# VHH binders against o26223, part 59

Target 1, 191 residues: o26223
Amino acid sequence: MKLLWTSQHIKVTVHIDGKVSKMDVLEAIKTRRSIRKYQDREVPEELIDKILDAAMCGPSAVDERPWHFIVVRNREMLEKIPEVHPYGAMVKDAPVAIIVCCDSSLEKIPGFWVQDCSIASQNILLAAHSLGLGAVWTGVYPLEDRVEGIRRLFSIPEHVIPFSVIPLGYPAENPGTRDLFDPDRIHLEKW

## First folded at step 21 (VHH)

Design YD33
Fold by ESMFold2, fold request of step 23:
Structure YD33 (fold): chain B 191 residues (1-191), chain A 124 residues (1-124)
Amino acid sequence: as target 1 above (191 residues)
Amino acid sequence: QVQLQESGGGLVQPGGSLRLSCAASGFTFSEKWMSWVRQAPGEGREWVSGISWSGGWIDYADSVKGRFTIARDNVKNTLYLLMDSLKSDDTAVYYCAKHKYSAFPETQDEFDIWGQGTQVTVSS
C-alpha cells in the first residue's frame, strides 16, 4: 500500500512497505550491479508496475517523455531475443524483460530521446535493485541490426525505436559491490 | 577483402541431391544472419532460406520446405545448403547473401553482401 494517512505531519504516517529503499537512494546507486543470472522464480506484476512507475519519473528534454515499455514474459519470445541480440544470452533465462522504446512522434527536441530513454533505463535498474531484483541493461540502439531485429520481433512500428532490453529477476549471483570513485575524473572550474 | 564464395553447384537429375557451400571472409561471419537466394532464368530473385548468427533460428521459403536444409559453421566461416529431392523448377543461380539486419528479410534490399552465385541445373 502507498497511501499515507496523516493529521498534520508525515511522522504520524503509517508506512506499509517495511523497506528502507525510499530513504537510502545513495546506497541503491552505489550497490547496484549488473545481474545476468536469475532464480527460477516469477516476478510479480506489482513489482513490474513499481519499476515502470519509477522509469517514468525520470526527467526528459522539455518534458517530452518519449518512452514506451514492452513487458515480455512469454517464454518463446524471451528465447528469440538472443537470436537478434548476440550479447543478450541471459535474456532467455530471465522470467521477464522490459524493452525501452522511443516514440519519435513525441520528440519535442530532436535527438535528445537517447538521453531520455537512458534515464528511464537506469531508473529501471535502480528500482529493480531496491525491490530485491537483479537486472542488466543490454544495448540495442544505436546498433542498426539489433534495432531492426527487435523491432520486427515485437512488431514495433518504424517511428518507434527500441533502445534497450532489460532482463530482470531475483538474483542467482552476487558479484559484490565496488568502490569506483576516482577523484582524477573531477575537474574544478575547467578541464 | 569482404567476400562470399559459393561452390557445389552442378547438373543433377530430378530427385537428386546437391550440397552448396559458401565461404565467407572479411567480416565477422559469426555475428551475422545469412541467407540463400536463388534466381531462375527470366525471373526475379527468390529468398530460399535464412539462418540466425548462432544457427538457432532458421526459416525456409514454402517452395523448399522439407527438401532443403540450411546450416552454418562459425568456426570455418561457412554457410551450407543441403538440397534434396530436387525438381526441375529448382534450376537457378544460387547466391549466398549477408543480411543487413538480425531478422528474416522482408525485401530483397535487406542484403548488403552477395556472392557470385553457383548454377544448379535440374534436368533429365
Scores: ipSAE 0.363, ipTM 0.735, lowest interface PAE 3.7, mean pLDDT 90
Fold by ESMFold2, fold request of step 23:
Structure YD33 (fold): chain B 191 residues (1-191), chain A 124 residues (1-124)
Amino acid sequence: as target 1 above (191 residues)
Amino acid sequence: QVQLQESGGGLVQPGGSLRLSCAASGFTFSEKWMSWVRQAPGEGREWVSGISWSGGWIDYADSVKGRFTIARDNVKNTLYLLMDSLKSDDTAVYYCAKHKYSAFPETQDEFDIWGQGTQVTVSS
């Protein structure tokens, strides 16, 4: 017996409700806070897909797009991350974490991958926030002991560099917004 | 100054017990993985046991499993090795060592700070 799934190519029409269902971009940038406490609630795969799509929209040096992402949901693995990454203690309490990595074989200009992966990491934070999730960037690179620890824990190849671990979930805290604008940091025409 | 200082070695009868200590200074001990490594007379160095920064992840060489216990006190910046059921084959200089990486070692070159060692001699 042969099973045939018939599909048709349809143009997806999205109903726009006339109101913004998600946060404005400037509002998202201004209100995003590091969230380190999460509800005991699963994050749907659909939201992770949207977050990673946003991560890959970032600019990169000469369009090299050196990033790779590991999505970690396994409880045992989430609990092991803090043992190799001490500043990631909250990861054990998150329903999911994203590891942002650089594949050095994709570099077109050496050394710009740090900027590229930083952009992808920030986009993850903003996208998560806009979707009602909380996240925090925990730095792995440039701490070589943590980089190698994460690499071995997740069987990451030598040419791939783990950059950051970003736990995320529905927030269980609200630290509020901050006014951080400092006009003394703005220099007109010269230093 | 960065330093590891072992103590607690000595002469013991087969079947006896010893407790080794290693005092750490000059680095953030509570953020680093640590190991005990031993060297028997005429032999190369043998990894004995390792422990993650929190103590939540521990491993032992097959030769000492079930007889030795590694532990750490991050308040006192001290690493321990509790050795039970000692055998003549356990005779060695025991070194405290700091890992380069937050992982169990794959090669002997993955330690960057070593103590001076403490002698353990098991004989009848």
Scores: ipSAE 0.397, ipTM 0.760, lowest interface PAE 3.0, mean pLDDT 90
Fold by ESMFold2, fold request of step 23:
Structure YD33 (fold): chain B 191 residues (1-191), chain A 124 residues (1-124)
Amino acid sequence: as target 1 above (191 residues)
Amino acid sequence: QVQLQESGGGLVQPGGSLRLSCAASGFTFSEKWMSWVRQAPGEGREWVSGISWSGGWIDYADSVKGRFTIARDNVKNTLYLLMDSLKSDDTAVYYCAKHKYSAFPETQDEFDIWGQGTQVTVSS
């Protein structure tokens, strides 16, 4: 296997033992798709650790890092999520899900936790994709019924706000790449 | 506009059966958790049973467990309570109620839509 850098046309030879795969960051961003069908295959804890490490690398408002993560592997709990999240049906078929939460006691600037947790959530999606996994962001916040449903299901305290539920696993579908660049969305200097 | 309408109450002898219905309109019934709540004479409201939007998660108060069955029909927008082995202690006004949250309630303030109620009277 060999990594190629587009600038300077530099070629890098990498010896791998079959455990490490590298994906260019722009390729990961452009090719990541929401994956809602998963193989019946466990996701090793090592990969979850790498994904959560990546999630915590995101910037946050004044470095407040308000995020907490619940890793859910218990089959009974995964099967209950769709009962409190009606558009989360695929969660029951995933080997694992990550719940991204905000601990409001860690907020330093009120209200920016939404951006902070969004960044962490997107990093989870990109890291999963780079590791050969598929994932999808299912929205919880700001829908009050979902927020409270997830909070009670997982015994999340009142000062902690569930933000998103991200099921993930080895993909059982390939929706393909999209070209979504739209230059009409770009405004120079002013609207 | 938004409405819950109970029906099926009446006078029943001990040991008898009754089926309550609750017709829903003006909201997306098939996406909401629902409950039955009752109020006996001179008492506060007592949660009887609740059911998730799909019907896949159901719970009952201990006082009715094994005797009552909650069900829903999301095509007809209707909630049901099948009441078997009725006792005099089951005498109450029975209300259909929509949950604010996708969770079993911890307080009666967690319902935002209530029906008018239907009287169930169990007497010898």
Scores: ipSAE 0.398, ipTM 0.747, lowest interface PAE 3.2, mean pLDDT 90
Fold by OpenDDE, fold request of step 23:
Structure YD33 (fold): chain B 191 residues (1-191), chain A 124 residues (1-124)
Amino acid sequence: as target 1 above (191 residues)
Amino acid sequence: QVQLQESGGGLVQPGGSLRLSCAASGFTFSEKWMSWVRQAPGEGREWVSGISWSGGWIDYADSVKGRFTIARDNVKNTLYLLMDSLKSDDTAVYYCAKHKYSAFPETQDEFDIWGQGTQVTVSS
């Protein structure tokens, strides 16, 4: 029995009227894409607050919640980020970026902070998408040149580790959706 | 093999000009910050100039500001130093160096790759 997965074109009707249509969590996950082009439009603080709230809702190892967030709107700083991040060119075009950091002093179990900050970063991406924004995860950790570059640029204390830089804005591109399901990656009971 | 190779040094009169080149190989040059560092006889190493991976961020030591120009060609994997209005005090071995970090160096330990250097002599 060939299960014909009919690609239901989920028409994400972006209602132009100010009502952010609530997408469900599966829709957010499945339709999220990296967005690297942004409109010349400011992101309201209220949306950033919602995104940051979502970022802090993820689990963390033994509830250590080691994350900190730097919200960057300063144009000069946004333009400097690409200089310390060779693949962060789009940051200069974003109205805002969030830098996700780990405070190592909050870490209870060594090493899990990467997972914690990853979860926070992903929640930022999903929340942004659900709110009609585009974002992209630009990796900082574990590359030392980028970590130290971001650290110095933002005067981040030594015990705080820059993890990711996430530019955000209203999307100026639509890359479409992808079906990334791979049954070959699923193993039942054993490998 | 990771390598930096300087060239373009020589003897020049005061007020003269030189162009140094540094050829990079064995690493992704276009992603790395680079600097020129010099060492005069009997003196320690002195940072001269640095440049970001894109060339969009540049800085100079006060001693060379307004006279030297750092540049890079990421397609050619080459770093340059244009030296104008040379002075006797500019006499040194000039080294090309790769940064460990995407930032201007605070110490000499922030370089992980060095060239062999090229001699610049400014004398009348």
Scores: ipSAE 0.866, ipTM 0.935, lowest interface PAE 0.5, mean pLDDT 93
Fold by OpenDDE, second read of step 22:
Structure YD33 (fold): chain B 191 residues (1-191), chain A 124 residues (1-124)
Amino acid sequence: as target 1 above (191 residues)
Amino acid sequence: QVQLQESGGGLVQPGGSLRLSCAASGFTFSEKWMSWVRQAPGEGREWVSGISWSGGWIDYADSVKGRFTIARDNVKNTLYLLMDSLKSDDTAVYYCAKHKYSAFPETQDEFDIWGQGTQVTVSS
């Protein structure tokens, strides 16, 4: 009785389907955190392109789309940003930063550019998070010292206003999630 | 009240050293760029040195490079200027000034707060 050892080759189908599990929108929003520590790892250009695509998909007042984006990878420049932004210390540790700017010449209605650039900035944060990156919004506008500091550092034209600096990288921290729901901030029909 | 107050000036011989201090109050000193500016008798104001909020970015006028050292203590809200190898041409009133912008000044209008100044006289 020859015991035929049927070596059941458990085909571990390593579905190498690199399917980056797509994070749904609500999950991205609820689980996003400001990340200020980054791995010593480069961010692929493809991911930056996706993030910038997302940044440009937000609404803007009368579809004015006043935003411009400066992508910064140069180490010297990344190290200089904290000098003109006292709360941008983490930028020097990031492999890349995006500076969101407004071109005032593209405004159709004055003042809405702040909302437009805010939406773009938030989309950057959400997109980054959904792609497995960490990011943080460092405010530039409306503080004149930072606005002019960033302007001069990057030779930004006078009609273009630096709005935010967003460092990005693979996260080296996990701050966890927060429940930020506050029913006291909800008013029904009237205040 | 917003204030800058210089101290440490005096009479010194050529080749001597002085240490100037500027005490800041009434604003968040640790977040602002600062400079020293001097005015010699009969001359206009001359930028001497500037320093970023962290001290990580420093620059000097060519006339003082290698001789002067700017520094700051953000805990003490104090700006310093170490002056070595002083020359007669360094004789001036020295002012500390707060920057409007997080950048080196291009004009004198980019300072929004000035001290009263301290006299430095270099003479044999």
Scores: ipSAE 0.865, ipTM 0.934, lowest interface PAE 0.5, mean pLDDT 93
Fold by OpenDDE, look of step 21:
Structure YD33 (fold): chain B 191 residues (1-191), chain A 124 residues (1-124)
Amino acid sequence: as target 1 above (191 residues)
Amino acid sequence: QVQLQESGGGLVQPGGSLRLSCAASGFTFSEKWMSWVRQAPGEGREWVSGISWSGGWIDYADSVKGRFTIARDNVKNTLYLLMDSLKSDDTAVYYCAKHKYSAFPETQDEFDIWGQGTQVTVSS
């Protein structure tokens, strides 16, 4: 049975009527892609709030919730980020970016903050996608040059660790969907 | 092996020009900020100029501003320093240095890779 990969044109029906089509969680996960091109369109604050709300809904080790978020809309600052992040070129084209940080003073168990901030970052990506936005995770931690670059650029305290920079905007590209399921990565009961 | 190798130094008269080169290997040069640092005889190391990975951000010490030009070729993994209107006070060993951070250095400890240096002598 030749599974005809019908290129279903995911008609992102941008319903003009402001009704954000409710995307189910599995659809959001499966159809999410990194978006690096954005429309010249502002992202409403309401959507950012929803995204940040989602970011804070993830689990954390011992419920430590060590994350902080810097929301960057200033064009000058967005344009500076690529200079301290060599793979952050798309940030200058985004209307907004979220910098996910860890406050080490909130950490209860050492080292789990990376997982916590990863969960928060992923939730940002999924939430953005579900809301009709495009986003990409640009890694900051654990690369010291990027960590300190972002720290100095945004005057982030020493006890706070920049983790990721996530530009967001209405997508100006459609990279399509990928099937990433690999049964060879699944082991039953034993390796 | 991680390496920086300077070249282009020499003897020049006051008012003359030199072009220094620094060949980088063993790391992703195109992702790193770079600087020139010099050390005159009997003096400490002095930061001369720095450049971001893209070349979008450049800065100079006041002592060389308007006379020196820093540049880079990320395809060739090479850092350059064009030195014009050289003065006797520019006599020093010039070092190429890789930044630890994507920022201009605040201290000498913010460099993690150094070249061996190239001698520049400005004398009549």
Scores: ipSAE 0.873, ipTM 0.938, lowest interface PAE 0.4, mean pLDDT 93

Design YD33
Fold by OpenDDE, fold request of step 23:
Structure YD33 (fold): chain B 191 residues (1-191), chain A 124 residues (1-124)
Amino acid sequence: as target 1 above (191 residues)
Amino acid sequence: QVQLQESGGGLVQPGGSLRLSCAASGFTFSEKWMSWVRQAPGEGREWVSGISWSGGWIDYADSVKGRFTIARDNVKNTLYLLMDSLKSDDTAVYYCAKHKYSAFPETQDEFDIWGQGTQVTVSS
């Protein structure tokens, strides 16, 4: 019995009508893709606020909440980011980017800020997707060349560490969904 | 092994031209900012020119601005320095250097890989 895996193309029906259909959390997680092509369309501030709200709702070690966010809409700055981030070419095409940073002065336990900022970054991606936007996580930390490049570009103080650059926009591509479930990565009770 | 190897140096007369090359290996050249740095006899190292990974951002020391041209070929993993209108003061060992950061260097400590250098002598 050949189980024909019918690839059900979950048509993410982006309802054009202003009603942001509320995507459930599992759907958001499963259907999220990195989006690197964007429409020539501005992202409303309201959506950015919602995304940032979501970014700040993640847990952090000892509730340290070390994250800061730089919202970049300036075209000149967006165009400069790729020069300091070799894999950030799509940033210049995005209407907005969020730079996630860690304020090390807020860190209570050393090292957990990476997890904290990762959670914040992921929440940005999920929130963006749930709102009908596309985004991609462009890694900055821990690569020193990118960290310092972004730091200098945005005059970020030394105690603040740029962690990620996340361009956002209405998607101009549909990479489809992926099934990434791998039971071989699951171990019960022991390795 | 990470390596930068300069070539193209030599003896030229004032007003002459040289083309330096730097072959990079052992790292992802296309992702890194690069510079030329020179050291004249009895002097410290002087930054000459820098270029972003894409080549989109370029800068020069005032002493060479308008005379030198930095370029790169990421397919060939090669950095270039075209030197025109050479002067006696341009006499130095020229080094290719990889940036630690995706920015123009503020100090000499912002390079993590150096070539062996190539001698450029400008003399009548």
Scores: ipSAE 0.886, ipTM 0.946, lowest interface PAE 0.4, mean pLDDT 93

Design YD36
Fold by OpenDDE, second read of step 22:
Structure YD36 (fold): chain B 191 residues (1-191), chain A 124 residues (1-124)
Amino acid sequence: as target 1 above (191 residues)
Amino acid sequence: QVQLQESGGGLVQPGGSLRLSCAASGFTFREKWMSWVRQAPGEGREWVSGISWSGGWTDYADSVKGRFTIARDNVKNTLYLLMDSLKSDDTAVYYCAKHKYSAFPETQDEFDIWGQGTQVTVSS
């Protein structure tokens, strides 16, 4: 299925109680939480497309853009992921998951792919949140047992490295917001 | 210190049963896939059975399928092998082994921690 690249201006419209609200970027960042409980509701393909579009808008080292994305909707596969990821239990409850991968053959500078895929993963989380979805970043890399587990499960080529598994769905929990600002972590001019 | 310690081996008659245990320490046992591997006299190592971290997935060699049951207790950090309907060909040293990967092993190199083994002898 060819992902319809609709160039339309991603107006992030969050339907809360039938009202379309816009969430600005700072609000999205500050109010985002890891969501591990999901409604029994399908996520429209249009929203996934928007999320993936956002995932690909992040910077990468020398614009290498090494990322690939596996979109998983198959119920059987979603249920298998927790067996290869001990902390991915919530994946089985999600209607969809995105596996972020790095194609090492696309790297121009070795090692920056971790940052590139991290940025992509974070953009997925923020985009999901701005669209009224919940998501959580479940770490795969750099733990070899998980990397190889996911690789074999999805028949991922050796030159492609699974980085993260991100389940998504309409949230069935509201963990609230946190104030994570810590002035002790700010150093002026020198350490 | 990372350690696997097998126990429960012994002498048993054909058709008998044994339960092997493997006590794990020094690593997060509940997150790791585990296997039993055996080595008969004069033979190479043979994979016997494997289990996922949760115990949700199990697999067996054809030679032991239907007779052996692998299990684990993640609270006790212990791996088990229930062996029923034992045969003379089951005579071997049995090792517990930790998987490198969250997958069933394709080669013997996919284990990174081994126990010392426990002797199982099936003889009339």
Scores: ipSAE 0.887, ipTM 0.945, lowest interface PAE 0.4, mean pLDDT 93

